# VHH binders against q9xw16, part 122

Target 1, 132 residues: q9xw16
Amino acid sequence: MSGWNAYIDTMTAAAPSIKRCAIVGAADGSVWARTEADNVFKASEEELKTFVALFNDVTQVPAKGADIEGVHYVVPRTEESLIFGKKENTGFFAVKTKSAVLIAVYEGPNEVAAQVRKAVESMQTYLNNAGY
Below, E stands for the ipSAE of ESMFold2; O stands for the ipSAE of OpenDDE; V2 stands for 0.75 times the mean of E and O plus 0.25 times the DockQ between their complexes.

## First folded at step 9 (VHH)

Design y110 (framework vhh_6fv0_2)
Fold by ESMFold2-Fast, scan of step 9:
Structure y110 (fold): chain B 132 residues (1-132), chain A 119 residues (1-119)
Amino acid sequence: as target 1 above (132 residues)
Amino acid sequence: QVQLQESGGGLVQPGGSLRLSCAASGFTFSDYWMYWVRQAPEKGLEWVSTINTGGGSTYYKDSVKGRFTVSRDNAKNTLYLQMNSLKPEDAAQYYCARPELPPKGTDYRGQGTQVTVSS
């Protein structure tokens, strides 16, 4: 088991409404770790490469939206290192660190979205401080 | 060089308690989140618990919530796992761990400490 798998487990334990998540390389979208089996995060290499490139200029993202796992999400807002997507009862939070992008797909109302965001941002802060 | 050394395992009856320790050296312990993983015979590695840098945030596998408590002493470079109400299903080799980036991608782990639960 890779070290990054423990962080996947940590994020899902911190916010049980996370259905699928992944940690990918910021430069190329290469998967470092992801949820597997019945909760498999299934995105192609090309989709992830395209997705992480969105962080090069997040100001363009609300106009275009974002695709994750073949699903098109409306992006209501971005911050310098955060992309938030929404589609009906589902959504995602993606945050960029120095070397990684964390992506968490969740399902549920606004209360669970807040928990997911907190979990992802907590991990982002730790990884940045650790030099990742 | 990164070194982690676990201790405190042993044989305990169901419902008993053990406290595991992990001595860390070779890196700035207070800068890292740390976690415990375990492996039962013929089973894969299983995540147990994570603790943040300051010890204020802790996370647990559902089956150990309320029974296990992770803590750390940054002044002593030591990680702890207090295990209460132990069940036979908790029997495993326990490791403390710190992750490493791909392509290595393998946790820095010690040799582990064995926990056996039986009467």
Scores: ipSAE 0.061, ipTM 0.507, lowest interface PAE 6.5, mean pLDDT 84

Design y111 (framework vhh_6fv0_2)
Fold by ESMFold2-Fast, scan of step 9:
Structure y111 (fold): chain B 132 residues (1-132), chain A 119 residues (1-119)
Amino acid sequence: as target 1 above (132 residues)
Amino acid sequence: QVQLQESGGGLVQPGGSLRLSCAASGFTFSDYWMYWVRQAPEKGLEWVSTINTGGGSTYYKDSVKGRFTVSRDNAKNTLYLQMNSLKPEDAAQYYCARGLPWPKSPDYRGQGTQVTVSS
């Protein structure tokens, strides 16, 4: 768990517009690491279990949307291992690796969203190559 | 082939200092997070420290905070561990390891260098 906190810090440093983020287990949504204190990631265990199950069939997600931290996001489309959502000036990117799901919540315009997506996808690539 | 070669261990007195080095080859060193791990004769593997790809983020086991400093030189493909104020409890075989978050097993570990802290 101590080592997983380092990955949270790396994503946040690469994209300072990330307000909250977490790394959770792909099988059960168990939290491996999350932001804390003033930027605590507030999703419940039940919500995370539901959320990671969305990756079992991402094609159904745009019809339903997704819930993170009690906020319902519109999901305009998905990719094989990527779910992203929007709600006004707030959004998220979530990517699945072999054994983990990375979730980053951000605030800001489209330029900010592109930076956040790049940071999350870079970490996804790194973790997949590391066997996670 | 991936190789990690530790050096710099030895016998020191309590309160002494050592600087460990880990020479990496067979992979692009600057692409990987690196770890220091140790094992005492009667204990399991313990995570000691983590450093990110650029060296800007470092993490430590609580018992070594303020005494140990991890760093890296990507131009030389070398990882370092500066150990100050050594205690008998720090005596162990020290290994560098590549790229996997703790507490998960590293994907590669070196042969190790022995640190002994004399009474």
Scores: ipSAE 0.012, ipTM 0.246, lowest interface PAE 8.7, mean pLDDT 84

Design y112 (framework vhh_6fv0_2)
Fold by ESMFold2-Fast, scan of step 9:
Structure y112 (fold): chain B 132 residues (1-132), chain A 120 residues (1-120)
Amino acid sequence: as target 1 above (132 residues)
Amino acid sequence: QVQLQESGGGLVQPGGSLRLSCAASGFTFSDYWMYWVRQAPEKGLEWVSTINTGGGSTYYKDSVKGRFTVSRDNAKNTLYLQMNSLKPEDAAQYYCAKGVPPIHRGFDPRGQGTQVTVSS
């Protein structure tokens, strides 16, 4: 397995409410690592390319929402390197580093969302500090 | 050049304990998250645990939670894995790994490993 798979495993262990996640290239949305098998992250290459391009101007995202795994999410607001969305009991957090975008799809109430956000932001901080 | 040297493996009975060590050199150890991964015969690499730079955050594979404890000594450039209540399913070659591999390489810098065998 690639070294990036260990990051997928780490995020999922840090926040068990994460159902699917991926680490993709910030420039092109290419998959570096993702959850597999029964919890496979299902986004297409075309969808991921579109999704990472949202980070070029996050201020436009709340007006149109975001699509992940063929599901349209309402994005209530964004921060400079953070996009998050909600759809019923499902949500996601996506954070951008220098070279990557970390995407975590979770299921559960707002209480679990806080733990998922903490997990992806912790990883984002570490990767940025490591030069990635 | 990154060098990782694992030690501490051996043969134990089910329910026994082992403490693995990983001596790191060739990089600033305290700047990196560290991982333990394992590989059983005829199986792929499997993540076991992660520890952050300061040792304050640790993460584990579900099947080892409560039994394994990862720790690190940044002054000694050494990573540890305390393994208690060992089960036959834990038998594997254990490797430590530097947290972030080079981007786009798809490989995980690790040492030669240390063998853990669990049998009666």
Scores: ipSAE 0.048, ipTM 0.470, lowest interface PAE 6.0, mean pLDDT 84

Design y113 (framework vhh_6fv0_2)
Fold by ESMFold2-Fast, scan of step 9:
Structure y113 (fold): chain B 132 residues (1-132), chain A 120 residues (1-120)
Amino acid sequence: as target 1 above (132 residues)
Amino acid sequence: QVQLQESGGGLVQPGGSLRLSCAASGFTFSDYWMYWVRQAPEKGLEWVSTINTGGGSTYYKDSVKGRFTVSRDNAKNTLYLQMNSLKPEDAAQYYCARGFPPTRYGMDVRGQGTQVTVSS
């Protein structure tokens, strides 16, 4: 089996506008896999621990926004297992599964955002079906 | 031992049909999205089709839409590709692959392939 890095490759291939992404533990924000090298996902362990805790009460997130890779994103609204945000031409989608949080950072207009969301939600479905 | 074994390839005339099968073993087949990909001589790997875990969602390369149909039988751990109205440009080694979302690059493991030739 290929391990968690194959999931990263899958997400980046599914939507070419994903610039960086990661799979982290839902309980603690520990990194299971992330993009590296030219596409390195730069979030610190402490930032990710704070970020995954947002899923404990997503209703509070629009008032505060969210920080990913040291960048503060405006979060206009949340859904039960989905947090997304925008800052100028960049944005992110983060979805929670049973055991993981998937984070994808992208660049581009609203059409790009729709494709990124679809890619992240497809992976969410796969991981939930696999028991993660 | 994770295995994918393709079969059903062969030689057909343009306009003909073939049905490819992929027998999966060594993993819980029903937990995985499955792919068909192909590679013609001297060309790169090309995504053809994707099917979700339950078989209710299918996706196709634009050039095969309406001609190819992907399906799966989770009770038999088997993936299928029905290919109709075959064209010379469809000639390739066809592989099934285990993977995740709808892209050829999301593949985890791939079988050994089955050859499809379309010629007079």
Scores: ipSAE 0.000, ipTM 0.153, lowest interface PAE 11.5, mean pLDDT 82

Design y114 (framework vhh_6fv0_2)
Fold by ESMFold2-Fast, scan of step 9:
Structure y114 (fold): chain B 132 residues (1-132), chain A 119 residues (1-119)
Amino acid sequence: as target 1 above (132 residues)
Amino acid sequence: QVQLQESGGGLVQPGGSLRLSCAASGFTFSDYWMYWVRQAPEKGLEWVSTINTGGGSTYYKDSVKGRFTVSRDNAKNTLYLQMNSLKPEDAAQYYCAKPTIPPRGYDYRGQGTQVTVSS
């Protein structure tokens, strides 16, 4: 287990509605850590490379949507260093740090989405403070 | 050189308590989240607890919530794990750890301290 797996464990402990998540390199989408076993985060290397490139200009993302794990999500809006999407009862939050992108896929209503967002943003703050 | 030195392990009866310490050197301790991980015999490494840089946010594995408390003293470069109401399932080698920057892939870990709980 790497130290990055401890961040995955911390994030899922903070928001149990997270079904799958990953921490990937901001430059290339390389996987640093992800959920495993029954909740394997399944995005391909090519998909992740495409996804992290969205952070080069987040203002264009609502017009295109975003693909994660072969699922196309509608992106209603973006914020600086934050992309989130929705598809029926599923959604995701993705945040960028200096060197990483955190992606959390969840299931459930708006109240659990708020919990997932808080968990992901807390992790973003800590990674930035740690120099990542 | 990065060094992490754990201490405080030992043998206790179920329901007993131990306080583990981790002395850190060779890096700016106050800039890093720190972790406790453990390895039971014939099992992989298992995350136990995380503490943020200032000590104000702590996170725990569900099975240890309410029983374990992680803390840190940045002035002493020391990380602590207070373990109460110990169970046989908690018996393991305990390590403090700091993550490496990817893609290097392994944590800096100490030599560990052994916790044994008689049942």
Scores: ipSAE 0.108, ipTM 0.490, lowest interface PAE 5.6, mean pLDDT 84

Design y115 (framework vhh_6fv0_2; at its last look DockQ between E and O 0.78; V2 from the best seeds 0.00; counts 0 for: pae E 3.3 > 2)
Fold by ESMFold2-Fast, scan of step 9:
Structure y115 (fold): chain B 132 residues (1-132), chain A 119 residues (1-119)
Amino acid sequence: as target 1 above (132 residues)
Amino acid sequence: QVQLQESGGGLVQPGGSLRLSCAASGFTFSDYWMYWVRQAPEKGLEWVSTINTGGGSTYYKDSVKGRFTVSRDNAKNTLYLQMNSLKPEDAAQYYCARALPYPRESDYRGQGTQVTVSS
């Protein structure tokens, strides 16, 4: 078992509204771990490579939006290491660390979105402190 | 250099309790999130619980929530798992693991500690 799977399990336990999530390499979008089976995260390698490149200049992302799992999300704004998007009752939060990008797709109202954001930012802080 | 040594397992009846310990050395224990994982015979590794660096945030597999409590003593470099109301499905080899960005199974693949639940 990959040790990265325990991070996926921890994030989904922290925010049950997360439907699918993944941890990918910041340089190339390679998948290190993802949710599986009925909740499999289905982004292609090419889509993830394109997505992680958005972190090279997050200020450009609101003009174009972002694609995850073949779904186009409106990105209303970004923060330095955070891209988030919405499409109807679905949304995502993606945060960048030194070596990784954490992506969580959730469903539900704005109240659950705050819990999802806290879960990914907590993991982001830990990974950055560990040098990754 | 990194060493994790589990202890506290044993044979218990359904409904019984056990307290597992994990003694850590070779790294700054207080800098790391820690995990408990388990493996039943002929099954894969299963995540059980996570605790953050200070012990203020804990996370549990749904099936153990309310029965298991993870804690840590940073002054003693020790991680604990208090297991109450044990069920037959909790029988497994239990391992502690240091949460690290590129973990390998070998980092926590000591002997572990065996938990058996039977009448």
Scores: ipSAE 0.177, ipTM 0.589, lowest interface PAE 4.7, mean pLDDT 84
Fold by OpenDDE, look of step 10:
Structure y115 (fold): chain B 132 residues (1-132), chain A 119 residues (1-119)
Amino acid sequence: as target 1 above (132 residues)
Amino acid sequence: QVQLQESGGGLVQPGGSLRLSCAASGFTFSDYWMYWVRQAPEKGLEWVSTINTGGGSTYYKDSVKGRFTVSRDNAKNTLYLQMNSLKPEDAAQYYCARALPYPRESDYRGQGTQVTVSS
């Protein structure tokens, strides 16, 4: 087990609505850690490379949406280091740190989104403060 | 140099309790999230618990929720794991780990302490 897997487990423990999760390199989308087994994060390397590149210009993402694991999500809005999307009763939160992108895909009603966001942003803050 | 040293393991009967300690040195302990992980025979390393820098947030593997409690004393540079109602499936080598392994694959971990649960 990679040490980064512990962060995946931490985020999923913090927000039970998270179904799949990944930590990837911000520069190239390389996977550092991801949920596995029954909740395997399925995004390909090519897809992740494209996804992390969205952070180069987040202003255009709402117009285009975002794809994760072959699923297209509507992106209502973006922030400099935050992209989130929705599709029916599912969604994702993606946050960028200095060197990584954290992605959490969740299922549930809208009210669960706040907890998912908190879990991901908490990890974001810690990693940023540590220089990652 | 980062150093972690686990202690407190031992042999207990099912339903028993142990309290693990982890002494940290070589880094600013209070700046890091800390983890407990364990490795049972013929199984891979698995995450058990996480605690944030101040100790205000704790997270647990589902199978240990309600039985294990992670805590820390930043003044003593020590991490703790209180393990109650121990089960045979909890038997493993337990490690404390410091967060942020990148660019390495693994967090800093100690040598571990053995927990055995047997009647």
Scores: ipSAE 0.491, ipTM 0.761, lowest interface PAE 0.9, mean pLDDT 92
Fold by ESMFold2, look of step 10:
Structure y115 (fold): chain B 132 residues (1-132), chain A 119 residues (1-119)
Amino acid sequence: as target 1 above (132 residues)
Amino acid sequence: QVQLQESGGGLVQPGGSLRLSCAASGFTFSDYWMYWVRQAPEKGLEWVSTINTGGGSTYYKDSVKGRFTVSRDNAKNTLYLQMNSLKPEDAAQYYCARALPYPRESDYRGQGTQVTVSS
């Protein structure tokens, strides 16, 4: 797991409001890397499998929302490879690459959301260009 | 065959400086984000810094921000870490890495270079 930990650390450094994040397999939700230690990203295998399947048709996600770590988020809108959600003073951004889904859970007012989105989309572009 | 070779470590006084180099071969260096990690006795691997493909974005662990600078020369396939204001807690084996292995596998990294800070 040490091989992907640097990308977890890079995302959290790029957007300090990110409290937990993970890189998971797009087909099965298997965890490739996640935040550890103080802020462990905790989602079950079944939850992650359900979550990544949302990318099969993102247009249906706003009607039902999304669950991550047992928390239900309202999803106001989606884009082809982007799902984001809000709950109170917390939210998430998730982006799909060819092989992976990047999930970042953040805390803070809405003005930090752009920084979080930029962090996950920068990694999305990089992984796609690298064949992931 | 991915190869990474770190160099430039050594013994320095607290407050001193070192510049680490990482020579890369066996892959298209300019296509990859690169990062530095370090390992001290009694600690696991610790992420230090990341740099994007072109060098326009750099990222640092909080404890080294302002003291370390990561850079790259894509024409020379070389990654650098300029380490200033070194502290005893920076003493470690430093590795450069390219991280896109199969899940649950180790990154591609070299043998490392030792940084020792005498106080």
Scores: ipSAE 0.328, ipTM 0.696, lowest interface PAE 3.3, mean pLDDT 87
ESMFold2 (binder alone), look of step 10: mean pLDDT 83; pTM 0.846

Design y12 (framework vhh_6fv0_2)
Fold by ESMFold2-Fast, scan of step 9:
Structure y12 (fold): chain B 132 residues (1-132), chain A 119 residues (1-119)
Amino acid sequence: as target 1 above (132 residues)
Amino acid sequence: QVQLQESGGGLVQPGGSLRLSCAASGFTFSDYWMYWVRQAPEKGLEWVSTINTGGGSTYYKDSVKGRFTVSRDNAKNTLYLQMNSLKPEDAAQYYCARGLAPPRSGDYRGQGTQVTVSS
């Protein structure tokens, strides 16, 4: 590991409602860092490769949704470099940087969802400015 | 003003050890993640290690894992890097910096301390 776990810790400190998260390579979905132990992020290699490819054309995602950790999420809409979804009281935010995709799975109401989004977007900005 | 001052560099033989220190002033040290970066002659700045605010979480460049240990003493406003089993490729100017790994061009950085590894 290259210290990418520091970003995981930063996001979870900013938004404690994040249950699991990961930083993966934008080109191939390879895991750079993820939450471990009781909060292990459990996506397969094939699932992550499929997921990061969604950023090639985010406009197609709302029609089919997205799968993370074997769970199918409804994606109501997308924004440039942002995919987010909802499944009952759980949800996710995923953002693409130049070289990475940040994925955060959370639980809670809309107020905590807003905090999670801010945390991942802040990290997205930092990484883009750092050249990642 | 923010100030970071590195020390502890020097000449060491391959397989030897050095302990670097970074004295911080002008900010609340315990509020910041700290990191070590290095720059070898004619190479770019390279991230080496990161430590969180409390010192309980540490992260390392793959090539230094098991050999380097970062730590901090918040009561003394000091960051440390214990370097064991030093290799020729570890020779570089070492800097401490305030912020999140990896470093940005705008992050606060000290003046550095030189590490030379030769027999």
Scores: ipSAE 0.006, ipTM 0.185, lowest interface PAE 9.5, mean pLDDT 82

Design y13 (framework vhh_6fv0_2)
Fold by ESMFold2-Fast, scan of step 9:
Structure y13 (fold): chain B 132 residues (1-132), chain A 119 residues (1-119)
Amino acid sequence: as target 1 above (132 residues)
Amino acid sequence: QVQLQESGGGLVQPGGSLRLSCAASGFTFSDYWMYWVRQAPEKGLEWVSTINTGGGSTYYKDSVKGRFTVSRDNAKNTLYLQMNSLKPEDAAQYYCARGLLPPRSGDYRGQGTQVTVSS
């Protein structure tokens, strides 16, 4: 097994409002690591393959929304390497690096969303600087 | 320039112990997760262990759990791997690495330290 679970632990510790998260391959959505047990990230391989393909043209995403763990999220807007969505009190942030996509699902008000975004973007910066 | 220098390898009998060290320089050691990887003859690089920035979270390859312990001393910029109950299957060149696993060519900067397990 890989050491990628250590990065999952880092993101979860940095933003306690993250309920579930995963690191997946940018090319195919293959799971490198994810939260497990009581906080298992439940997205299927097919769903993840579809999701990471959204980063091929993020400008199309607001019109369609995004599905994660069988939940359809409204995506209000995107940035070049960032997709985020909301559904009531639940939301997600997903960022793309050269080789990976990091997905964090959180629960809470807008002020905790900012902390989750910061944690995910900090990890994105770290991975990009490491060549991933 | 990032530099990682491993030491502590050697020849040990099955059931023996060794402690590997990795001296880091050229970067802020305390800001990075660190890894131990190994390469046995005719095999690819294999992840062994991971430790977070503060040393409080550690992860291990299933086959070394309970036998190996990773630790770090941020004041000394040094990473350690305590290896107990060594098996012939543990014989390999051991490298410390900075960055993600599996490491890409050049992700680790060390020359490695050889561990041989033989009677």
Scores: ipSAE 0.013, ipTM 0.232, lowest interface PAE 8.0, mean pLDDT 83

Design y14 (framework vhh_6fv0_2)
Fold by ESMFold2-Fast, scan of step 9:
Structure y14 (fold): chain B 132 residues (1-132), chain A 119 residues (1-119)
Amino acid sequence: as target 1 above (132 residues)
Amino acid sequence: QVQLQESGGGLVQPGGSLRLSCAASGFTFSDYWMYWVRQAPEKGLEWVSTINTGGGSTYYKDSVKGRFTVSRDNAKNTLYLQMNSLKPEDAAQYYCARGLSPPRSGDYRGQGTQVTVSS
């Protein structure tokens, strides 16, 4: 069943500056849906398992940064269910829901980052309300 | 309590049409994506269609594209599935569910409505 791709499509439509994104299981980092073709989200299962484990204690993340798709991002700070990072003109926002982690990689300036964050947090709210 | 009640099923000949309804209660219907799934004898649950909160985005199983249309009326807390050009392979028990299938199973609560395609 490919139903989760509808959520990917919704996020990318709301924030066209999202270059790649994925919805993964919060417990194990298993991919539920991701962008494909020219915008394929390339993170390995091992990398995603490591990444979702960061939400077990987000306060430790700024000291070490985070790796997504083999790229190391500087994480300036975190919030309880939000990890975000920046590397030059590229950045990401990752939010945790009850059962999922949403990851969106974007490219552009701070105005673009704000739009991406809004799209990801809107989806986080919806999925939490839906019991995911 | 969350309740989903399907209706509109029945017996139809190949090429015929049916319109299914799903009445929702016990939650804020307009906050949820909704979907239709079906189960035929000796088969597992199959996803059929998904619709977003506002009704502006719809998604379909490949074999029903162009024949089925999902819609919703948030003022009436009702989900619909218009089924045209029905084929014998569409015969199944049809269920509505809130959210997306398949992860985190068990999100549908209705008894379903039976669709039979036979002459």
Scores: ipSAE 0.006, ipTM 0.187, lowest interface PAE 9.6, mean pLDDT 82

Design y15 (framework vhh_6fv0_2)
Fold by ESMFold2-Fast, scan of step 9:
Structure y15 (fold): chain B 132 residues (1-132), chain A 119 residues (1-119)
Amino acid sequence: as target 1 above (132 residues)
Amino acid sequence: QVQLQESGGGLVQPGGSLRLSCAASGFTFSDYWMYWVRQAPEKGLEWVSTINTGGGSTYYKDSVKGRFTVSRDNAKNTLYLQMNSLKPEDAAQYYCARGLPLPRSGDYRGQGTQVTVSS
């Protein structure tokens, strides 16, 4: 049993519009926990390693976009610890903590996006305060 | 030294109610998210509920939503879990913990409190 599964459950409870999510290591993209079964987060180890490396220089990301689960997302802008992307009616929010990157993929309108962002940022704050 | 002490468990019939308490000491309780986990015989630890520092945000395992309510009293350094409409599947040792569970360390401090549901 992974203790990190409780964080996945907490995020999906906070924002039911999250279709898939994961918590991965910031240094290497290793999966600590992710949604499973019908909601399995499909990203490969190599894709996640590439994705977390984007946080080394987020200013480069809007020009190139980002790939998650083999889907290329347009990244409109970034903040130091936040990357978010859109592809038509789908999107993601990814936030970096001291040791982890939290990724949530969702579908829906702007109200849904705002709820998902709030959920991942709340968890980011919690983990940073806990030393992660 | 962090200490968490659970109480309030017992034997109840299906459909019954119990209120669990967790008395915290050795840290600034109001600075931490708190959570409840349970472990049934021959099963692993299972997350039940989480509450933020102020008590305004609560989260639940899907199977307990609408039946369980987590709350906290920061003035008394106490965490609560109100359990209604108890089912046989809820029978377990219940533990409170500081923060959220982490891989490898359980961050479990108390002895837990046993909940038994007859039949």
Scores: ipSAE 0.015, ipTM 0.292, lowest interface PAE 6.3, mean pLDDT 84

Design y16 (framework vhh_6fv0_2)
Fold by ESMFold2-Fast, scan of step 9:
Structure y16 (fold): chain B 132 residues (1-132), chain A 119 residues (1-119)
Amino acid sequence: as target 1 above (132 residues)
Amino acid sequence: QVQLQESGGGLVQPGGSLRLSCAASGFTFSDYWMYWVRQAPEKGLEWVSTINTGGGSTYYKDSVKGRFTVSRDNAKNTLYLQMNSLKPEDAAQYYCARGLPAPRSGDYRGQGTQVTVSS
């Protein structure tokens, strides 16, 4: 059983433009929950391990970009515990909590991106307050 | 000496209602998120619902949304699950548990209360 799927459902309800989403362990990138079926989050174990390690020094990420689901994203800048990027009509927001990294991949224009960011940051606050 | 004790299970007809209670002791109940999980015969554990420390945020398994309501009374150290419009597929042993239902977290749960849905 995975109660973590309730958090995926909460984020996607708050921002319907989220196409794929996952909650992974901050230490190792292990998947706690992800979208499935037609919206399955396809990142490999190796890719997720590499991705969560980016949070060890977010200032280096804009020079390299970030890979999610085999797609290379340009990361224009980062904030403390936040990495985001855009590639054409696809974008992502990833936030780190004490124990987890939340990753949301969305499609749509920049106006939609603000809604997605708000959803993942709200969940980040929620999990941090819960000790995660 | 963390203790969780479920009650309120029983036999109901399809479409009926039950209210489950979980009495907590041995810890500061208001500091913990709580959740309900169930296990039907020959099935694995299935998460049902989660509630935050203050009761203002609740989460549900898709198949029980609109039918089940989780709540808590921190003054009484008690967690509740109101189950309406019960279906045969809801028949299971129901357990309350402390914390978040994370795959890598240690869980503490009670001994459970049996829910049977039959005509």
Scores: ipSAE 0.014, ipTM 0.219, lowest interface PAE 7.7, mean pLDDT 84

